VHH binders against Protein DOG1-like 4 (DOGL4). Designs and how they scored, part 130

Target 1, 232 residues: Protein DOG1-like 4 (DOGL4), of Arabidopsis thaliana (Mouse-ear cress) (q84jc2)
Amino acid sequence: MSKMRNLVEEKFLEFYESWVIQLELYLHQLLIAHNNNTMSETELRHLISKLTTHHKAYYTAKWAAIREDVLAFFGSVWLNPLENACSWLTGWKPSMVFRMVDRLRKSRVVLVEAQVKKLEELRVKTKFDEQKIEREMERYQVAMADRKMVELARLGCHVGGESVMVVEAAVRGLSMGLEKMVKAADCVRLKTLKGILDILTPPQCVEFLAAAATFQVQLRRWGNRRHYVTHS

## First folded at step 12 (VHH)

Design zd16 (from zb7 with E103T; framework vhh_7z1x_3)
Fold by ESMFold2-Fast, scan of step 12:
Structure zd16 (fold): chain B 232 residues (1-232), chain A 122 residues (1-122)
Amino acid sequence: as target 1 above (232 residues)
Amino acid sequence: QVQLVETGGGLVQPGGSLRLSCTASGFTFSSYYMNWVRQAPGKGLEWLSGISRSGSYTYYADSVKGRFTISRDNAKNTLYLQMNSLQPDDTAVYFCARYSKLTGSTLSFDYWGQGTQVTVSS
């Protein structure tokens, strides 16, 4: 019976497990492409397109799920504690992806000055959008302590039908606010990813996507291998 | 003891069809993401298709998309690959596999079957 109440969580858990396995398979292809100097630009663009489509599929599934239960994405059952601890509004923090871009400067892949300038402009814009969302989240948290919300909480949902209906309406309003914020954060993530890929050459895109996928996969593995009793 | 056994391979004409089966034992089949992988003579491993634990989500390599269909029957502990419009370059040993991890650029599977031979020729 309890399983019936978490249908959204059960569906997204299966989706996410499958999505990550497919990401590992794409990572395998990215690593082969990175080490193979004979792949054509057309072949590299096709692989980059597959990764882009894969990430878009994640957001399509996520937005459908948060419409049903946005709270499932805060402290998600399909993420380990380390993944949850590293989350910013239910996903990766957009500005942190530029740390992966910085590694391209230290590789054998050469970034030209024009690309460096465009990436820095994008980084500044991304951080501005990120801070704007953080201020919205702070306002949302403050609104939870508003007088009317406090009074509503004191009444509880066990009081007569009219009070129950008012509480239910308020809870729906809170969920809709969170959904809007999560979608706004996801839009910044997608804009940042697209912006980086538009600035980089196909070989640089492959190296960047490989670094990002490697980090995501390794973070999951490190969290899953955590031993409470023994440290290493 | 974990075991995967592939059947259904054989000789088929170009344009023909075959259905491969993989019977699982020694583990809770319904709890695992399952894969089909092939190896053509003198070539490396090629991942073809994967399916989620309930069958709700499937993925395909470009080389087989639109021609092959992966499915499973958890009540029978069986994984299937329906292969249509077979081409000579589909000639390979086909393996049922549980994906383990990626180490460097190398795909690792924790359990494999012995494979079933598919030959597409006149």
Scores: ipSAE 0.713, ipTM 0.876, lowest interface PAE 1.0, mean pLDDT 85

Design zd17 (from zb7 with E103G; framework vhh_7z1x_3)
Fold by ESMFold2-Fast, scan of step 12:
Formats: sequence, C-alpha cells, structure tokens
Structure zd17 (fold): chain B 232 residues (1-232), chain A 122 residues (1-122)
Amino acid sequence: as target 1 above (232 residues)
Amino acid sequence: QVQLVETGGGLVQPGGSLRLSCTASGFTFSSYYMNWVRQAPGKGLEWLSGISRSGSYTYYADSVKGRFTISRDNAKNTLYLQMNSLQPDDTAVYFCARYSKLGGSTLSFDYWGQGTQVTVSS
C-alpha cells in the first residue's frame, strides 16, 4: 500500500527536511536584518555568505545523490505535490527569481539605473540558457524513447546473464546523460543567483534572499497544510 | 500530552562545561527535528542548535559553533547539549524545542520545555 523508498530517497529526505528547517531559521535572520537598519555592512555580508553557503551545500548533497540515483529527483518523495508541480528540471526555474528582483524597484531600498540595466541583461541571458536546456531535454526524451525500443528488442531476443549486464549498462548510460542535464540546469541556477547578488548592494541582497526564502518556505507550508487538513 | 523536560543546568565557572538533557514524552521522538534555544536575562530568544530525526545532520548558531555539541538518543527519547568553554554571556535559560511538521510561524516550533537555568560566573 505504501510507496517504498530506496536508500538514496530515505537519506535525501532527512537531509532535505533538515536543510529547509535551517533555511527557515536563516529567513528569520534575514527578516530581522531587513527591518533593522542598524546592522553593519560586514554583518550583512556575513549573513548573505551564510545563505549562499547553505544553497551550495544543497547542490553538493544533490549532486552526490544524483550520482547514485538521478531518477529519485524526478517526482521527489521529499517534496509535497505542490512543490513537485512547481518544479522545472528537478528545481526552481531560474528566470522565476527576476520576479522577486522586480519587487525591489518598489521598495525603499531602490535600484539605480546601472543596476536595472545589468539585471535586465542577466534576465535575458538566463532565459536564453533556459531555452538551451529545454531543447536538450527534448532531444534527450526523443533519444530515450528510441533507446527503450532497442532495449526492449534486446530483452526479448537475449536469454542469460550477459543480456542482464548489457541492459544494466544501457540504463546506466541513460541515467548519466540525465545527470549531466540536471547538473547543467543547476549550474544555470547557481550562476543566476550569483549574478543577482553581485549586482545588488548588501541591503538589497538581504531583501532579495528574504523574498526568495519566504516563497520557498510558504510554498512548502501551503502544500503540507493542505495535505494535513485533508487527511487530518 | 507532549512533554519536554530539561535538566542539567546549574552554576559553573568561566571555561567550565555542562551537559544539558531534554527528556521527551507523548510523541514519537525519533520522527522529529529537535532544537536548543536560550534566553539571556532581558534579551529575546536565541536559536542555538538543531538535529535531524536520526542525528545524521546538525546545525549550530555562530555564537556556539565549536563549543557546543548537540546529540540525541532515540532509544531513550532524550536530546543532549554538551557545552564546553562556557563564557559569562552564555548565562541564560536553556529550552528544548520541537520543530512542527505542520508549520505556521516563521520558526515553526510547536512545543517547548520549561527551561533549565545556566549561570556562568566566578
């Protein structure tokens, strides 16, 4: 009756739960910093560094896990259905964060014209990089369908231990290709995040990171609350 | 029904050590992320450390990193905080807190113990 979890799924589930709880604690610090204009530039940069280190830790753990089982990241058991519905290639869509950046234009910590220009240039580049990855995924899906047919034909024609090894090698090759594509998408995410933080001042970085973390935490709460209320 | 009871506080000299314990009852302890939080006289709550369900992942506030160690014994339903190199500004009431799986507030802690007093003075 219950879905079975493999070792990679169980380990990453515990990791992700802990990572999100720590993100929520950092969000609390970001909100205090955002509302309190007495924090020094050194203190703000330290807080920003903690958040970037936290996000890098996620990708370090993710890339180790996808090396073992990349398919666990498609329809992940550590994400609720709402979080899974909002996923683009196993994570957030990079261009989405510019909606949060647009909000900074209406805040009391206003963007100067030079920053606006650099952010728009980054937005265009990010969308272009997304399109490249989407095209690669489309090619992969077509190739995977062709490979499946070849594998089914081989399975039907071969009997014995060596046919099992050949099928396992082919499946491993498919998984490695998918892993490379997921890492490419994650690199666009990290480059986009770094690009935004490099353009923004420390107070603007705090506001941006607070908005991003708030969205991530609230999306998880909305999905979890709906499930809990429905199932009591 | 959920209860968290802290013990192990007391008076200690600067540079000394203390081990705090939190005994949990009324819930499946091994299913929850657990935390230590403190409140110094006249100050707000400060989160210190957290530990995952099995104990595989731990996090620390900068103020205690390298000096404090969080651990748990799920068979005994007990959470621990080993405090080393204690300083006068570590003087506070120390609380055990359970992370809520439902959420609601930014910190999402749903149950707290009554606290145990730690005083660091010569």
Scores: ipSAE 0.668, ipTM 0.856, lowest interface PAE 1.2, mean pLDDT 85

Design zd18 (from zb7 with E103Q; framework vhh_7z1x_3)
Fold by ESMFold2-Fast, scan of step 12:
Structure zd18 (fold): chain B 232 residues (1-232), chain A 122 residues (1-122)
Amino acid sequence: as target 1 above (232 residues)
Amino acid sequence: QVQLVETGGGLVQPGGSLRLSCTASGFTFSSYYMNWVRQAPGKGLEWLSGISRSGSYTYYADSVKGRFTISRDNAKNTLYLQMNSLQPDDTAVYFCARYSKLQGSTLSFDYWGQGTQVTVSS
């Protein structure tokens, strides 16, 4: 089991490292586009599409990995402690991206009233979807406590190879429940990202994606620096 | 101590192919993400392709996607770039570069090779 978990962790660590390096390269392209008023709408849409495809590639890889070992995504070895501390159900909290959207109100490319209204509607829907998932996680934790209490009682009375098999079956059941919740959370993330990009103009999309990528890259660099200083 | 040496460049006609090699020494090659970057005459640096530590994940710039293939042989400490369907605007000095995940800039590379000249003309 631990060997299988190590293999999933090692493979996703390599994937995530390369995915972040490519995100940094896209961030450079977004910053150039943001500062260049001569880029056509077609060129901006192409760049936005590249970022969207890159994020979708992350979820494709993640969903393949959680099918093998969802627990690897809770306290992930490919994330530093700061990145792990900022995680909500194995990823970014969907409602947090609206803080980046709020910065667009202060940019050179101002949001129009109709966009502000649509973004507020999307924010409310996103928070509602988050609360649904949080209620499911709470129910999961309560159910896990009940099952663990029963299993703890059994282990106190009888031990042996047959008991190990029963425990393994219970753990697999719990893992399947977590996988469904993680996928539900990721669907809210993708829906929120798509919703924002559908509301924004191409220049606003570039600014939003640049802000999001900057935050993700800086959070990783800041956490890596603090961990390395502590470790060294 | 750290050294990257590119070879395989030369003169080729439009539509032709070349295979570039980069031999690494002085570090654990198999632990690093590696890149190919080029610089055309009078132009800035252009990132072309990157490859993960084991070779399992690759990325390409739009300008070379479908025409170039990056690969590596960790046993030989060697990075490769297979270039097909070469065009006159592919004329440049080609560099291999190591990227450190702890660098402060998006295009920060720890170490660069000396480069190998690729000229596409007839």
Scores: ipSAE 0.688, ipTM 0.853, lowest interface PAE 1.1, mean pLDDT 84

Design zd19 (from zb7 with G104S; framework vhh_7z1x_3)
Fold by ESMFold2-Fast, scan of step 12:
Structure zd19 (fold): chain B 232 residues (1-232), chain A 122 residues (1-122)
Amino acid sequence: as target 1 above (232 residues)
Amino acid sequence: QVQLVETGGGLVQPGGSLRLSCTASGFTFSSYYMNWVRQAPGKGLEWLSGISRSGSYTYYADSVKGRFTISRDNAKNTLYLQMNSLQPDDTAVYFCARYSKLESSTLSFDYWGQGTQVTVSS
């Protein structure tokens, strides 16, 4: 038995492939901007805005897809096994981006003390928001062992009538709970990204976004290469 | 053998329109993300537009957004670029390019057409 792709998975697979290709093209623009000291602040802010809009487009498409099938995002078919292994609640772990911020301390543009303090405050808040979501996910997983869920699993052996209706209602409830948690995690991701970009200067934003995009694109390439070798 | 052949280029007056076509053969056209790229005289390559395998998702460079429209017909193995409100700085050789998911090249494109010349001049 293999997992077959449903319509939501097929649609999001095509979207995600296209989204990553466009991210790579933006990465090339970020690298040119990083190496070109003649770009104006207005030009840099425009490029940063394009990347921000691109990331927001991802979440717009994702939230539309999870309304239809949130389970498609747990073990996603559009991600290779390495990308799936690195996922935290269907995406990147928000606190991990601060490791990319640490690289800015070794770059051409150095962080000033006021920025370091604001980034540390944002890091602490992000970690706190992560822990709240982790507790919610733990409560969700524990609820799977609840007496009512065990009873519903037993009823699932009896196809037809009231048993089918009760099981369908329970499954819908579980999906709605996961959708809420995934959206909460994505809100933390977006707030963390916005917070970092608000603290950094335009040249620092370009360097940060280039580092993040480079990691995402390379992780996909490494995983695709290893996945291919494993299956060959 | 993989082939991409561009047609539809020519001389056009400023403010005019042209429709470029790219006919693909030797591969499953409907499985690939496709692109239009141009090179103006004495300048480097500029990516203009891309389209997903079914045509559901399109992207455009700022220089052409609102003026150019990318589309495809998978039954005919053909990629299109509708160019409106052409300006003298649109003068370039226009290339059709296929995206490679495993390619490590700088542009991540594995196959290109020969190009078609577009000249915007009075």
Scores: ipSAE 0.672, ipTM 0.853, lowest interface PAE 1.2, mean pLDDT 85

Design zd2 (from zb7 with S100T; framework vhh_7z1x_3)
Fold by ESMFold2-Fast, scan of step 12:
Structure zd2 (fold): chain B 232 residues (1-232), chain A 122 residues (1-122)
Amino acid sequence: as target 1 above (232 residues)
Amino acid sequence: QVQLVETGGGLVQPGGSLRLSCTASGFTFSSYYMNWVRQAPGKGLEWLSGISRSGSYTYYADSVKGRFTISRDNAKNTLYLQMNSLQPDDTAVYFCARYTKLEGSTLSFDYWGQGTQVTVSS
């Protein structure tokens, strides 16, 4: 099973490295589109679609990986310590993206009153969904503590086939519950992202996605500046 | 000394096919994400395709998606680009490039080759 975890980590590390490189390539296209205003609406919609597909590809790969080893996503080897410290349930905190939205109010492209109202409604809904997940995680952590204490006591008393099987069953149960919580959090992330993009015009979507990608790339670079990879 | 050497370019008819190769030396090829980029006459660099360390993940620019296929052979330290359904606007110098990074609003590569000329004409 330890070998299985190592294989999942190695596979997702390779995936994530390539996914971030592609994100930087899309960010380059977003910055060109935003700065020059030279693209048609259909071209902007196509670019936004590419970014949306790229984010969906991340969750497809993540959900396949957590099915095999959800614990790999808590303190991930493909993230630096700063990225890990900023994570909420294995990813970005949904309500934080509204800080990127607030930047749009100060941009050259002004939000209309109807958009402001819809964004505020979405912000409230997102915060509610976020808090619901936090309550579920708290309940799960309490349950995990109770189960672990019981199983640790059993393991301490008897070292043999019976204890090994009971511990393995408990660990499997904990992993399945944690997988459910991570997927629930990811659903809030995807709904929040889709909601924002549905409210914004194509030029505003480009500006929002550029701000989000810039922040993600910059956070990674800030964390990496305090880290040195082992020399070859 | 890092070296990337492209081969396989040439003159080809519209609708034809070419396979480009890039042989790498001076570094652990299997540890790096690799790219194909091109530069058409009088134009800037255009990123075409990228491939992950083991070859499991590939990405393509819209201009070549469905026509070009990137692949690699880590045992031979070689990167490939299979180009099908070639068009006159595919005429360019094709470069093999290691890694990529966005710096401000410009794409940078840490190492790239001398390039191989592809000309698509009757």
Scores: ipSAE 0.703, ipTM 0.873, lowest interface PAE 1.1, mean pLDDT 86

Design zd20 (from zb7 with G104D; framework vhh_7z1x_3)
Fold by ESMFold2-Fast, scan of step 12:
Structure zd20 (fold): chain B 232 residues (1-232), chain A 122 residues (1-122)
Amino acid sequence: as target 1 above (232 residues)
Amino acid sequence: QVQLVETGGGLVQPGGSLRLSCTASGFTFSSYYMNWVRQAPGKGLEWLSGISRSGSYTYYADSVKGRFTISRDNAKNTLYLQMNSLQPDDTAVYFCARYSKLEDSTLSFDYWGQGTQVTVSS
């Protein structure tokens, strides 16, 4: 239903716009905490918890939306073309966040050897999980091109109730499979984020979250200077 | 031409309530994320609450969560803040602030009202 799909996109567009604005407000708090070095460990942990809750809220909203229309998340209307070009399975590529972790090695808050080892172990696990999902997506794309799917697409060009029902069932099956893969990718994202935060000290967590939020915000700003998305 | 005008401030006893209003003009109010921010005497700016363009999504600072409610009436170009269970620490100048459009390449509050004074004292 095109009307239902349009409503899902419009609702998530408003949600995402507000979510990004709140992320930027949290980014300002993270930068103040990082630059001033006056906050207690309890205050830093509270701020980290707010960012963690904010990211979980995104996935709660996303999973509700993909249940209704997973295809809305491929080439999303709430992302500018640059953000869409940088997306891996409807979001950030999990292994890329370790580039931001590398910056902590040269920061004022130095990583100890035990942390470096745990981060490398997490990086390897993240890359392995990422590659498993990539193989599943490849299998899905191959299955879409097989003779049975080609014949179903051909039947979709004909007027007839039986052909319509068969095609609709096949499309529903494809959507369910995409939903499963997107959720699997999001689980890798959340597991990677939690893993990094569990390894880092509170000041290091603040610096990492600030770097990640800064990158996300800057990518959106740069893309918006050339392109923007508006809904009436 | 952009204007934000706050009203509804005043003197109130601890435990009392006030409703602040912010009337917007000179822009399409229904297209913008709107905020309430305050500044207590001798302190910096504190963000309190934000509301999405249609009113469907709201966010609150911990200091006011459960006590304050943000809302908007797009037909009247008006933003509201219902303040309940007021405490002496809520004494501040309260500002209505518009969040810049992301397509403008600015990620900050671009317009502010003049503020309205709220004093909570016995």
Scores: ipSAE 0.671, ipTM 0.851, lowest interface PAE 1.2, mean pLDDT 85

Design zd21 (from zb7 with G104P; framework vhh_7z1x_3)
Fold by ESMFold2-Fast, scan of step 12:
Structure zd21 (fold): chain B 232 residues (1-232), chain A 122 residues (1-122)
Amino acid sequence: as target 1 above (232 residues)
Amino acid sequence: QVQLVETGGGLVQPGGSLRLSCTASGFTFSSYYMNWVRQAPGKGLEWLSGISRSGSYTYYADSVKGRFTISRDNAKNTLYLQMNSLQPDDTAVYFCARYSKLEPSTLSFDYWGQGTQVTVSS
């Protein structure tokens, strides 16, 4: 398991580094598009499609990796400490993405009443789905604690191959449960992202995606340079 | 210290092929994400392709996808760009660039080569 975990971590570290670099290149294209009044609706939709495909590629790679070692995603080696501190169930907290939407309102992007209403409905639904996952994680943690306690009591007997197999079975059960929870959280993330993009116009989508990518890139940059940051 | 040297440019006919090479020195080449960027006459910089540290992950601009292939040989500290089905609008100076910084609104490269000229005759 340990050896397999190390290989999964190294492979995903290289993948994630590359994925973030490509995200920054897409951010550059989004910023040019945002400042360019001549870009057609078709060109904007194509750029938005590239970003959504890029995010889907992340989840495809992530789900393949968690099948091998979901625990690698809790306190990930490819994330700096600041990125890890801001993580919720191995990724961004779905309800927090609406803070990027709030920024659109403040940045002079005009949202019509119908869009505001749909975004509020989506916000409420996202928060509900998020809370449901949090309750499931709490139940999972309680169940895992009970199982470990029972097995620990059994392991009070003298050491042997049987005790090793019991511990390995408990760890396997933990991993399988976490895999399901992580996938559920990622489904809420993808559903929330799709929902926002479906409500916004192409220029608004470009501004939203630029804001989200800017935050992600800056958070990583700031965290990587944390030795220059002073506690306020 | 850090140097990137491109070779392989030249004059080629439409539909032809060229292979560009970039030799790196002064740093641990195998630790860095590497890129190819071009600049056509009278135009700005256009990012073309990038490759991960080991070569396992590659990305391409839409303008070159399916025609160009990026690769690397870490034992030789060399980056490659195989260019097939060349078109007149591929005429540009081609640069090898190292990625080191995350910085929005730029291409975020810290070291560049001198460039190599590719001319596709019309």
Scores: ipSAE 0.677, ipTM 0.855, lowest interface PAE 1.2, mean pLDDT 84

Design zd22 (from zb7 with S105Y; framework vhh_7z1x_3)
Fold by ESMFold2-Fast, scan of step 12:
Structure zd22 (fold): chain B 232 residues (1-232), chain A 122 residues (1-122)
Amino acid sequence: as target 1 above (232 residues)
Amino acid sequence: QVQLVETGGGLVQPGGSLRLSCTASGFTFSSYYMNWVRQAPGKGLEWLSGISRSGSYTYYADSVKGRFTISRDNAKNTLYLQMNSLQPDDTAVYFCARYSKLEGYTLSFDYWGQGTQVTVSS
């Protein structure tokens, strides 16, 4: 039963709902830390560690789930339509975090020249890795379409149980390719997040993590509204 | 109507144990993430622990990790908090809450009860 699509979807739905609620509780702690300059560097590092551990827990759960059913992560039932519309290969687009850092620099966070240089080097590397994955996905989609067309043509000429076997084999092949792409994208996400946190000071890390968590939580709240998009 | 009723509080000596219960009615209990929250005399609300719909995932505040255990019985519409190694600092009114949301710098809950008093004193 644990290999069934519906079971994987139900388990990850429960996990994700809980994970987001805990993220919001950590966001509360980040906002308190941001408005309190009496916290020690050790206390700030401990809070940052809790957030990084929380994000690692998400990828641990996700990779276990995609091993069973990667297709559940394309058009996920635990995400609302707005969250799904903002997805790039089943998650956030890595380049988005540099735009967040840039916005923080204009209003809240003062960076020294050495940090600016390291962030630009990381941005270039992240964009390179992102584009490499996009090219691989394009090649995969072409191969997927060719394979699917051949399987569909064969299916049209067959009767009974042969159709089921052909469809199952095609889906299995598609899933294996998608697992590779999703894991590659997640590795870029984790490297990008770690890279930014390694460059920033503890107070700057708190600002960054608070901004990222706020965006994630608000996107979910906006998308949970009946019409998902509103003008005013 | 949605109701949450906490019971099981009382006076206990340092190092003692208590088990709190929260009985839910007026909604499908098994569909909701549930929380335990406390408020010490003269202080604000402190989130302690949360549990997923089936009980598969639990989270704890650092102040109670290793000492408190959250659990639920969906067939009985009941949430539990097993409290061990109680300390004077655990003295508070304990509440169960259905939904939590951060608004500004405060935790907001859509439904919570009147609470149960826990006093840890010699």
Scores: ipSAE 0.662, ipTM 0.844, lowest interface PAE 1.1, mean pLDDT 84

Design zd23 (from zb7 with S105L; framework vhh_7z1x_3)
Fold by ESMFold2-Fast, scan of step 12:
Structure zd23 (fold): chain B 232 residues (1-232), chain A 122 residues (1-122)
Amino acid sequence: as target 1 above (232 residues)
Amino acid sequence: QVQLVETGGGLVQPGGSLRLSCTASGFTFSSYYMNWVRQAPGKGLEWLSGISRSGSYTYYADSVKGRFTISRDNAKNTLYLQMNSLQPDDTAVYFCARYSKLEGLTLSFDYWGQGTQVTVSS
């Protein structure tokens, strides 16, 4: 039953556990800021900056890790099965974040018409970018079933020397293709997040970030209920 | 079973330094993220710093960033807080805490120490 984790998985597991704990601490600050409604605009902007820096730190660590082992991010050991089931190309699906935006429309904070229009334009663009990546993933999956790739895989099982090198090169190419797609998806995520924060006022940004962090933390707790955790 | 004991507090002049220690027992110290928190007289709890299970990742509150350094020695089951450039508003009881979790609007910790008093005064 015991399986060995590779070094990349072990390091990212520790990073991610710490990153989530820090996210929960920032969530506490966001909830206090939202509930008390007494913080200055400068204080709110500083808190928003801390959250955006925290999310950027995640992508910095992720991109360093996928350069070493992109496959670790498909069925990640640092995510529970529920978190893995909700993943789209190793992270949140960009268009789904607009569910958090919809919550703002029903909250105490009112969005002006210009913001509603810009958010809808951003939603349409995000969905379009998302569909482009989905088409690229389909092309990648079809290419995996290509006769030439299957032939190269078969050759690797039974021929020494140069044939082993050719198969190894092909496998590296496949990993590079996945890395490129994951980074493309992450770029859409970052552009979508930045776009939303650029449209919203500081109090609205606090509410949005609190909603997003609450969902992320609760999803992890739901999946970890009754000590149910993903194994290696 | 689980016990956390803070030491190293005392009276220090502004600009001075102190090193706090927290000795852990009754659990596998090397498996837990650890925190330092403080409580000034008549005020609520303030989270100061956290450290990952191996010590590879550290986080700091803005009020202490650049002045305080968190570290750990897993072989000795000990958590440290090196406090430099101490200010009068750093006067507080300092606690080590094992694990943080947000419950509604309340930040909670599963285990705390009894605390060690730090007084910064001329």
Scores: ipSAE 0.693, ipTM 0.869, lowest interface PAE 1.2, mean pLDDT 85

